# Miniprotein binders against q9h3h3: the designs that were tried, part 31

Target 1, 235 residues: q9h3h3
Amino acid sequence: EDGFTAEHLAAEAMAADMDPWLVFDARTTPATELDAWLAKYPPSQVTRYGDPGSPNSEPVGWIAVYGQGYSPNSGDVQGLQAAWEALQTSGRPITPGTLRQLAITHHVLSGKWLMHLAPGFKLDHAWAGIARAVVEGQLQVAKVSPRAKEGGRQVICVYTDDFTDRLGVLEADSAIRAAGIKCLLTYKPDVYTYLGIYRANRWHLCPTLYESRFQLGGSARGSRVLDRANNVELT

## First folded at step 21 (miniprotein)

Design hQ4
Fold by ESMFold2, fold request of step 22:
Structure hQ4 (fold): chain B 235 residues (1-235), chain A 80 residues (1-80)
Amino acid sequence: as target 1 above (235 residues)
Amino acid sequence: SETIEVTVTEETSPEEVAEEIVKALEEGAEKVRLTAYGREAIERAWEAIIIAAKRLGYRITVTIEKEDGKIIYTISLEKE
């Protein structure tokens, strides 16, 4: 459908990151302005390249909300990438444990819960709920992709500070569910993104650590969180 | 209702803790509780859990709690 090569996925991600972002920054913008901003830029209407009739006339790579407590720290990304290159030439095995250690050593610890929704009311409503949770302090930062020309599903990314802080990852899942989100969520550490490791990678690594499924009335969290690669349920 | 308690430190072998988890659960313990303080110990505890999960070959549940700055991983077999 959309081409499933690692090179294609990396090129698209890089292009979106380099284009302008539409940002609501709670650190510098009053919370009372959020609803107007959300109404002006619904993700189902903001187009990737500024199509006629959209609220944006220029390209938009991402739509983002930064929480009041958000303190950006990408860590030592250059050192991470250099160590990754050295590891690949070393002959040592490349495993999920090796990547976790690289991420820890270089302080590239952020990760994100992902959800995929078709353009329309459900997407815009889900994004609005997430954006409010960020501005209210239940979540730290989130972004959503704009509408592609071909259509198709869009992604909401909800970030956490440290993928090794498994309790914090679970707390973010709970906050997402409290915002009324019922769809499947998947969790990916940013180390995989910075190294260009996607599902169709040559090392057969699984960049998705967890899946979260909504569970009405089941657990106190309201969801079931699984590490499918290791067959572990987190609670 | 038997719970086996293990303290994990920055000097603890994840492989040895994994053996202890597998043995306890296979011998009928209801739960294994790992307590760890500090990043290195916490990650060694998690590594032990992953090793144990792969060796057991069926799903386990890990309950994660924080008490007095320590992380507690409580491991049990999924009944279903």
Scores: ipSAE 0.768, ipTM 0.920, lowest interface PAE 0.6, mean pLDDT 88
Fold by ESMFold2, look of step 21:
Structure hQ4 (fold): chain B 235 residues (1-235), chain A 80 residues (1-80)
Amino acid sequence: as target 1 above (235 residues)
Amino acid sequence: SETIEVTVTEETSPEEVAEEIVKALEEGAEKVRLTAYGREAIERAWEAIIIAAKRLGYRITVTIEKEDGKIIYTISLEKE
């Protein structure tokens, strides 16, 4: 990872956020319509810019599903960013703890489990399972990237309200596993994204809090969740 | 079967609790259980866990439960 790559990825993410989204909103749409919607817009076929032959004729930034209980709240992002600038000039230590306190103070508490899958049936099947879990109430909100022209892995993001609610983060991991997902998951708080703190940052902060690995056998969770930076397993 | 119980409050020193965790586990306790109510106490308990993890040299396992509005962190060493 390098600074030019991270800056390019951030710009692409912002552009995707600003383009139209394809949304199934369980707050206004009956659950019985979900399967038809999933069949119409499989993420491996929905193209980022509306290529010929795709189900979408316009650019699509994200494909999303909102659960019945979804209540959007980004928090005080502008205040967070201002406080971050002040912190950097203050000479105070910059640590994961100070980032956590900044997020708490400004109510920028959301975070997400991420999974990366190649386009195809496995991606579409995983997305369908996640979307059903959201509509059924086990998860609150999820999104998946559309297919890029050049191919490559796509990302599914499964959000939680509060990254400091560690039980809630684990419960989301369990719901993802119950939907049949067996790939590696990583958990990233949104505060790092809003502050532009990526893997190759000058403070050597780790934006990934947790890794979840599928675990066969008698585990009640079906996965092993690790905070690798602190060498802690969460259960 | 030895479990050491610690109540964490908004006034509790995370550094002192971390020392209690490390001492208990190094002296052979099977588990240390932290109980915390409210955001400040819960975050102090987590900070204590992180400090303890850095001192111990082995991976620790933290079981997280909620009971009557309290968060319970149960800490043990991952056996070699």
Scores: ipSAE 0.769, ipTM 0.915, lowest interface PAE 0.6, mean pLDDT 89
Fold by OpenDDE base, look of step 21:
Structure hQ4 (fold): chain B 235 residues (1-235), chain A 80 residues (1-80)
Amino acid sequence: as target 1 above (235 residues)
Amino acid sequence: SETIEVTVTEETSPEEVAEEIVKALEEGAEKVRLTAYGREAIERAWEAIIIAAKRLGYRITVTIEKEDGKIIYTISLEKE
C-alpha cells in the first residue's frame, strides 16, 4: 500500500466521521438488545451510502458500540494542530518523542487497534465478538466501517484511552484475542491521524506503534505484541 | 534463575538503568525487573529498556504488570 492509498483511506475515514453513525450505546440501551441490534445492522450488509435493500436507507459513516465507561474526550485537537504547524515552521527535528510530547501536552492520547477483514460472516462474527466485549466492559469503544460500494476490506477499530499506557494497549489486545479474533492487528495513535502522518511521510515516522500477531498455546494474552520501532516484544 | 531488581524513580537516569539491564543480561541473568511508580518513572524505565534493547542489538521480551499502582517491567531475552 503506497502513500497515496494510505492518504486516500484516511480522507475516506475522515469523511465517514462526518456522516451519521449507527450506534449501540450501552450507557442508555440494555445489553439484552445487543443481539437484536447486531442482527439488524450486520457490518457486511450496512452500506456506506444506503444502497437499496441494505439495512440502512441513509448514508452511514461508521457502526459503533459504546461501553458503559465510554467518555468522548478528543483533547485539544486544534491546539495540537497549531503546535504542529509551529513545529514544522521552526525547522526543529521531528521524532516519535516529539509527537508523544505534543499528544501529552494537548491531551490527544487516544489510539486504536485496527483489523482489516473481508465482508461476510467472518467480519460480522468478529464485530459481534468485539461489540459484546465492549458491552461487557472489557473494551471501552469500537467502530467498524460499513460496506463500500466497490467492496474491499472493512476495518474494525478498537480504541484505548491512552496510547502511552502500554499496559492498557496490551489489555485491549488481550480482550480482542479473547473475543476470538485471530487476524493481524496494528495499533495507531489518533495523534498521527490528526496531524496527517501516514505511510511514507517526509519525517519517516511510522504511524503504527504496535503489531499484534495471534499465537496458539503460549502467551496468557493469546498474542505477541511487537514494538516495531524499538524491536521489543511486549507480553 | 537470577532475577535482578531495579527501582526506577523520577530522578533515575535511563542510561544508568540501561547499563544495569545490559550488564545483568550479559552476566547471565534470566530476567531484569524494573519497578516504577508515577508517569515520569514509568517513562524513564521504558526509555532505559529501549536504550538497552538498542545496545544488545537483538529483540528482547518485556512483560508489563501492575501491582499497587506500580508498573513492573520484566525484561528477558527472546528465546530463539
Scores: ipSAE 0.681, ipTM 0.889, lowest interface PAE 0.5, mean pLDDT 89
Fold by ESMFold2, fold request of step 22:
Structure hQ4 (fold): chain B 235 residues (1-235), chain A 80 residues (1-80)
Amino acid sequence: as target 1 above (235 residues)
Amino acid sequence: SETIEVTVTEETSPEEVAEEIVKALEEGAEKVRLTAYGREAIERAWEAIIIAAKRLGYRITVTIEKEDGKIIYTISLEKE
């Protein structure tokens, strides 16, 4: 990873948050409509700004699928941000542990598995598998970036509702692997995003908690999950 | 049995549990099992594991299970 490439991609994703989203919401839309929706809006062909020949005529910031159990709750983000400000002026140490406690105290607990894929069949196939897993209830919510004008890699984000529920994070990894995905996954809690803490931050905090690598042998779940900062394998 | 078992509560010191983990593994125990119920205890158990991992200097493998509302962290060494 040369320079701040991951932070640049995150910044582009944040700018996209404010534009319209293309959403399949299983809470209000019958599951039988999913396959037609996926065929109409493959992420390799949905363009960020509605290019000619695209299935979308208007800008799209994200393509998302909400599961039937999806209950959006960002938590007490304002309280989190205020407490973060107080912590910075307090003289107390800023560590991954203190951020985890802030997130717990303010109920800002969501996080996400991330994967990056080039536009094309592999991306569209991976997204379709994830979307089906969401509608079937193995995952709760996912989003994928649209095709950028430069045609660079796109990102799929698969959310979990509580990054401290480490078994739940592992179960989400397993569901992603069961959808046939073999690429590297990284896991990031949303607390870092809400506080503006990215990879090259002044506190030297690592927003990536886990890496997941596909593995056939030895592991029943088919992947190896590492907390690289602490040198711990989760199983 | 080569397994050392520790119950972690919301009053348990993560630093003391970390020392128990390190001592047990350095003395040749195959596994250390932490059992915790409730968010505060679960996070104290996790903090203890992280402290122990830093002290040991080797990769730790943590198997995570859930039984009857309790989280069970089973810790073993993975030498690197």
Scores: ipSAE 0.769, ipTM 0.914, lowest interface PAE 0.7, mean pLDDT 88
Fold by OpenDDE base, fold request of step 22:
Structure hQ4 (fold): chain B 235 residues (1-235), chain A 80 residues (1-80)
Amino acid sequence: as target 1 above (235 residues)
Amino acid sequence: SETIEVTVTEETSPEEVAEEIVKALEEGAEKVRLTAYGREAIERAWEAIIIAAKRLGYRITVTIEKEDGKIIYTISLEKE
């Protein structure tokens, strides 16, 4: 992906974060209502701008499911951004370790597994599997992008609380695989998104920490997780 | 199968642990097990793994386990 494409997608995602969300909150809504909610708002039919004949009449930024243990604490994003600007001005070397330390200091530790799927039954089925895993407490929170006017791929984001908790990152991959998802997954810390660090950035930082590939008959996890930047396979 | 065990603390140098990992694997150890307790020690252990992987120049496999609040990284050359 060209840096421009990654920046454009990030700008669209940030704009979508400001629009209304369609949320199923398992903390306030009985789990028995999930199937009716999924049938009412299939992500392949929910449109970004509330197009005629869509399930939504108003613009929707994201469709989301919150688990029982979900907490909306994103840390000090503003302090993180200020510290990042100061760091750039200092002329000090910037490394992945520097970003990790900034993330820890400002408590901006969330990250997400990402999957990109074409609109249709496979997307809706994948989303339904993820939504069930969130409501059942195997995952904390997930969101999916609505259908764009031009079509294209929709993204499902499955969050973990701490990208430095590598075991938690692996457990989330296992839960996604247990939900029947077999596509390529990539893991990205939110700190890279908040700092505008995309693919092909001037610091040569890789914003994707891990990739997960489905493996038939492999380990109990059903996938191989690779730290490509460090050439480390996680099991 | 010889497993080398290393305890990583908040005072442990990641570079020194990386040297131990590299040495153990080059000497024919099947596995190296790092045990770390607390955020700082866990991150130091991971940094050591990254340094070791870079020095070795080939892909390593890391199994992650949790026991009594400790993180155990088991490093091997075998792909499971």
Scores: ipSAE 0.792, ipTM 0.923, lowest interface PAE 0.4, mean pLDDT 90
Fold by OpenDDE base, fold request of step 22:
Structure hQ4 (fold): chain B 235 residues (1-235), chain A 80 residues (1-80)
Amino acid sequence: as target 1 above (235 residues)
Amino acid sequence: SETIEVTVTEETSPEEVAEEIVKALEEGAEKVRLTAYGREAIERAWEAIIIAAKRLGYRITVTIEKEDGKIIYTISLEKE
């Protein structure tokens, strides 16, 4: 496992957010061009820094696909951060409910299903399935990390608009499963990232709300979604 | 098998609903159905589920449905 701390991975993800993105925008580009775009920019070949012989000559932070219904809204991240600092200073108990209330108050509600895959055919195939699901409207937006120099795992992020909309979170899991993805998925609200709340934080907050495991012959969703922290299975 | 129906509002105590869930399941109800409308009620219903799960000490299964803008949480014990 890439010996990078959760903090290092988060810092790298934030740095990547500032670099140029390779985007397929279904709002402006015909869906018929998706296959050619996927063939031109397979995530396993796109390099973070535009290495010689890669499809990209310039640095790429992310490869992304935007669906027809995609609207970027991050909410009041600055207000969220200020409220979080004030809360920490107050010495009040901090719970997952506290963070949810902060997220709701500041409209910072986005979250993502995450999957980690080694570079290669399985990653490119998974990404192609997700990209199709986004263009077809089963998903709103997804991104995948480019290939790092160290050859570590790449991450696919599939976003949902509201992590408190548990049905929407489950629908996104179902769409990912319908796209043929069978690996472990973890769901993380973006509020935890914006507040710098990583694994093993001092508040004992788990930034992963849900885990999805593929299940053969199970429910209509083809997966088992578990809130591990609360010992609740969502179906 | 008896399904217990509970309507959750923005005034409903999550703790009280959690007690109802626990009681119903301990008394042998197969399912508890929570109906909530609006963000606050939906979150209160979910909080009640989390409290109930903690009190029970074993895994519960929650089915989520949407009907006429309402969220319906159906709670059951994992059938072995």
Scores: ipSAE 0.798, ipTM 0.926, lowest interface PAE 0.4, mean pLDDT 90

Design xJ1
Fold by OpenDDE base, fold request of step 22:
Structure xJ1 (fold): chain B 235 residues (1-235), chain A 85 residues (1-85)
Amino acid sequence: as target 1 above (235 residues)
Amino acid sequence: SPEEIREEIEELLEKAEEKLEEAEKKFKEGVDPRKARELLMEVFLLLWEALRLAEKLGNEELLDRAWELVQRAWMLLVRLRELYK
């Protein structure tokens, strides 16, 4: 991606959180209704601004599925921001360890596996697999971006509660692979998102903690997971 | 010329800062958060161009100023987003 396109897309994605979401909540809706909901709102057809002929007439920020065990907890984001501003003012070195400590202190521990797919059948099929895994309790929560006017790639985000829990991160990767997803996955903590730390950041921090590559005939997980910080394979 | 590029960067930064201040004012006054959001999206576009040009010029001071405004705008966007959770 040229220049700051990734950062701008991330800003747009975060701004989209302020628009209405299309949500299937497994805590309140029977699992038997999932297939009808997926058929009504295929992510390749749901448009960001409610374009004519789309399933939605109004703007949609995200399409999401909440599992039965889902509990929204964003932590102390305001406290995190204040501490981050104070840290920058202090002139102290900023490291991945510093960010980890800030995240722990303010309970901002969520992270997500990310996959990017072109609009179409493959995206809708991938989303249906993820949505089913969430409703079946293999995953806690996932969201997918609606179709943009430009027809660019859509992103599926699969969340975990704690980016410091390596086992939980790996279990989510396994569940995604079990759902039939074969594309490249990257794992990013939400603390990096909330602090505006992306690829081109002034501190030269890598926002991607893990990468998952599909493996044919490999281990029971069906993937190889790389720890990017230590350059070590975990599987 | 390098001087013309510098002037263009300074104009972009000034315009970005003015729009950012307007967004911050709207936020503090309790105006519809979506209006502040729209301003912030414009701020980011200005700042990405400022950063691109500052990188081309190799001017560390202008890079630092642009990144400071990016961080300030980003923090506001996060605060706006938290109102909808």
Scores: ipSAE 0.846, ipTM 0.943, lowest interface PAE 0.5, mean pLDDT 93
Fold by ESMFold2, fold request of step 22:
Structure xJ1 (fold): chain B 235 residues (1-235), chain A 85 residues (1-85)
Amino acid sequence: as target 1 above (235 residues)
Amino acid sequence: SPEEIREEIEELLEKAEEKLEEAEKKFKEGVDPRKARELLMEVFLLLWEALRLAEKLGNEELLDRAWELVQRAWMLLVRLRELYK
């Protein structure tokens, strides 16, 4: 809400997973069909609940593109949650290290680069660039939120399969920048998402692991990446 | 007044917990997952308001109670998502 708007938006994003998704699946769909699909379902026009005049008449939770190598695997989310509950009652400290170990133990290793853009041409253009990068194999999977009735910023999520693989996460950042994306990117491991550890959390953890800023005057792949957990610049 | 604010927070928490218990029951029975989701979204709205007021009051016990309910609601939302997505 007023002071918890970001937290409520996160809850709405999780709830949206339960509604239908519009998916371009490169594993079963020829790449030559991508541009027509993008034109049919621009994220600035696809509405969350199927407003009149939108390309969708039914609710849409997400618009997504799956790459050739995409293999869905949430990991042991139930075991993760059970271990989290046990950890909280154990008296042991809750630190970024303990979350990393829980994620490894339960194979919940995915994470995502996030970008927030207002509805319009820039959003649709950014999404199209990301979608092409996924179909071409530079990125594995991405999704974008549909338009809400009140408008507001929408989110593009670009997934990586292992947040502990720093080089892989940085390669995804480079691929995003090569697609022409210049806005701020933040990286959040899915373990934080499944455990409800957002900006306002009782453990004072930082759920944003990395921050990427486009660097002026650099190459198409130029960015400045900050490790938010250790406050260390990686570039 | 501080007492009026405290009473409002307690009412919000009681209402949130009632809705959360209903959502938990629906999940355990395997029925009506869309209603369970709707209840959880209502729970979060009540809890954000309770947290805002508890922060204004500076009451750590009420903050802890509200955050505990947020975590409980979030865990259920994730379980619903995993089962019905």
Scores: ipSAE 0.814, ipTM 0.926, lowest interface PAE 0.7, mean pLDDT 90
Fold by OpenDDE base, last read:
Structure xJ1 (fold): chain B 235 residues (1-235), chain A 85 residues (1-85)
Amino acid sequence: as target 1 above (235 residues)
Amino acid sequence: SPEEIREEIEELLEKAEEKLEEAEKKFKEGVDPRKARELLMEVFLLLWEALRLAEKLGNEELLDRAWELVQRAWMLLVRLRELYK
């Protein structure tokens, strides 16, 4: 990605949160309807702005699936921002530990496994696998970006409640792998997103805490998970 | 010239700040958050170009100013997003 493309795409992704979502909610909708919903709204065909001939006539920010145990909790994002601004003004050193503490203090603990896939069958198949895993209770919540006009890669986000819970993060990786996903996964806390900390940032912070690579054979989890902060393999 | 590039960066920053202030005003006034969002997306595009040019010029001051505006715009975007949750 040249220049600030990643940062701009991240801004677009966050801006897309403000548009309507196509949601399958397993708390209110029978699991037996999932296949019909997936067929109606394949992410490779759902368009960001409701282009003519797409399954959606109106803009769609995200396609999402909510599991039975899903409870939205974003924490104190406003308090987090205020504390972040105060921290910057103080001139105190900003470290991954500082961000972790801010996240804990303000209860902004959500994080996500990310995978990027080109539009097409592989994306739709991957999404179907993830959606099923969510509805079956192996995952809590996931979303996928709709197709952009430019035909760029779409992102699937699989959330966990607490980025500080290594076991929960690893369990989600295992469930993603069990769903048949073989691509590279990166794990990012939402706190980094909310504070505008991306690959290029003035504090030289790495927003990726974990990286998962698919492994053929040997691992019960089907992946190797690297702690990027400590450069240690966790599996 | 380096001087022309500097001037271009300053113009980009000024325009970005003006649009950002407009977005902040709309937010404060309770205007449709989507209008503020559209302004912010324009702000980001201006700031990415400013950052690119400032990096090319090696001007730390202009880089810092651009990044400060990015952070300010980003914080507003997050606040706008929270209205839909």
Scores: ipSAE 0.844, ipTM 0.943, lowest interface PAE 0.5, mean pLDDT 93
Fold by ESMFold2, fold request of step 22:
Structure xJ1 (fold): chain B 235 residues (1-235), chain A 85 residues (1-85)
Amino acid sequence: as target 1 above (235 residues)
Amino acid sequence: SPEEIREEIEELLEKAEEKLEEAEKKFKEGVDPRKARELLMEVFLLLWEALRLAEKLGNEELLDRAWELVQRAWMLLVRLRELYK
């Protein structure tokens, strides 16, 4: 758990993208089928590699729900990587502003709220609430990791389509809280993910853009959201 | 001793680079993407250990070499994901 655990988990998460996903796609599947699908594939029971007794016989990288308005668009990831390499050799300062501009130029604007939960009822309940919020149109797309090695925490990722749209990011936080989620949330733009920029990085960048904490007596929606780059509370 | 630790880091970096070059070859040839992924995960494990040791020595040259390999491996993993997802 010490050292580079978070960085290795990020590498495992990227690798998992290349295995099959279990997807409920509201664009092609009636909403009335969601509850049965959730019962069939609880994230605490779906195993990463298809262990005996699990509902899946093959590896599963992710369990995901796509909302009616979901339109996949990774942007120009290859161009982003090339521009990043050029920036590093240019001698220009590498700052949050230059990362933001690279993301805009290459249309890599998505980001995600992250929450980490131990396997069990709380995880499955949280996922079900998020999945319903996606199908009902309050959130656009979400995924949850399957169960890996016994006892490890799992992650739910709730995506937004534009990390530069602060209002949209905060609306997603509010929708997550309305689904009954009370744990810590952190927000990471995908540009940091695709460029491999971790907390322990040579550029002193902060890959967590926002933190959201549930607290009675906070904002009207119960969130206290901190802008990590400026150390400013937004709520 | 610091010299023994430096030698260990250099061995980790050499091994990581050999595996990374093998993964890069498989990617370039368009073969065995799951094996290429497996090699990259092994590369990361070697590099995290090299970084841990280099941080304890305070050796900026070794830290730079390790982080450069991490970036190279990560960029390839993302390209694999984009191509073979």
Scores: ipSAE 0.823, ipTM 0.935, lowest interface PAE 0.7, mean pLDDT 90
Fold by OpenDDE base, fold request of step 22:
Structure xJ1 (fold): chain B 235 residues (1-235), chain A 85 residues (1-85)
Amino acid sequence: as target 1 above (235 residues)
Amino acid sequence: SPEEIREEIEELLEKAEEKLEEAEKKFKEGVDPRKARELLMEVFLLLWEALRLAEKLGNEELLDRAWELVQRAWMLLVRLRELYK
């Protein structure tokens, strides 16, 4: 995939937020119903546009699970955008530190661990593990992309409230690993997504702050987490 | 030819800008955000092609213009998305 294809997929993912979501909300739905919900809406079978034979007849943007402690807070996205536009106009250097400060100032602090998996059993199993961890209160909120018509990889996003809280980010990694997920994880702040800073961005900024690799026989966390900005191992 | 590629880029940029302006107008008028979204997705496809061609030409001016439109379109998409939160 070229850089522009990746940017387009990011745009599609953003646009998908505007379509209906399939949500299991643990705040209103008994945890005992989770297994039936997972069986009804396996992410490998839920289609983006409600294809014939899929469990959904209508378009689905995301499949999501909300934990008991989940509270939506997007911060001041409008103020963030205005500040970003002003920054670009000023000609001042744009650095990860600048973006961090913008995020803090406008309270746009959410971030997510990302994993990409091909449609199938492994994806559905990973999602089930994550969904259970959310319902059990080990994670706050997660979502998974539905299956595209062309196939391709689906993404699971596991959110944290504050990308500047390193401990919270690491705790989420531990919970994901405890759920049995062994694939590569990357952590991206939402501020990078909201400002259009993806892989092929014109500022050459890396939107990935952390990378987690599974490690057999390692620490209790079962992963090695790398701070990509500083090139330092955190675990 | 380089000249033909330049012309193609200019056409792509013009078309992208027109669609973007239409999307912005729809947003401002309170029209169904999904219609604006559809236009924006088309805008992005045009701009990616413009960027690919501009990179091939090594034309910095056209690259900058395309990226400016990408940013403008992206900001609008984010604003549209916020209506559903």
Scores: ipSAE 0.843, ipTM 0.943, lowest interface PAE 0.5, mean pLDDT 93

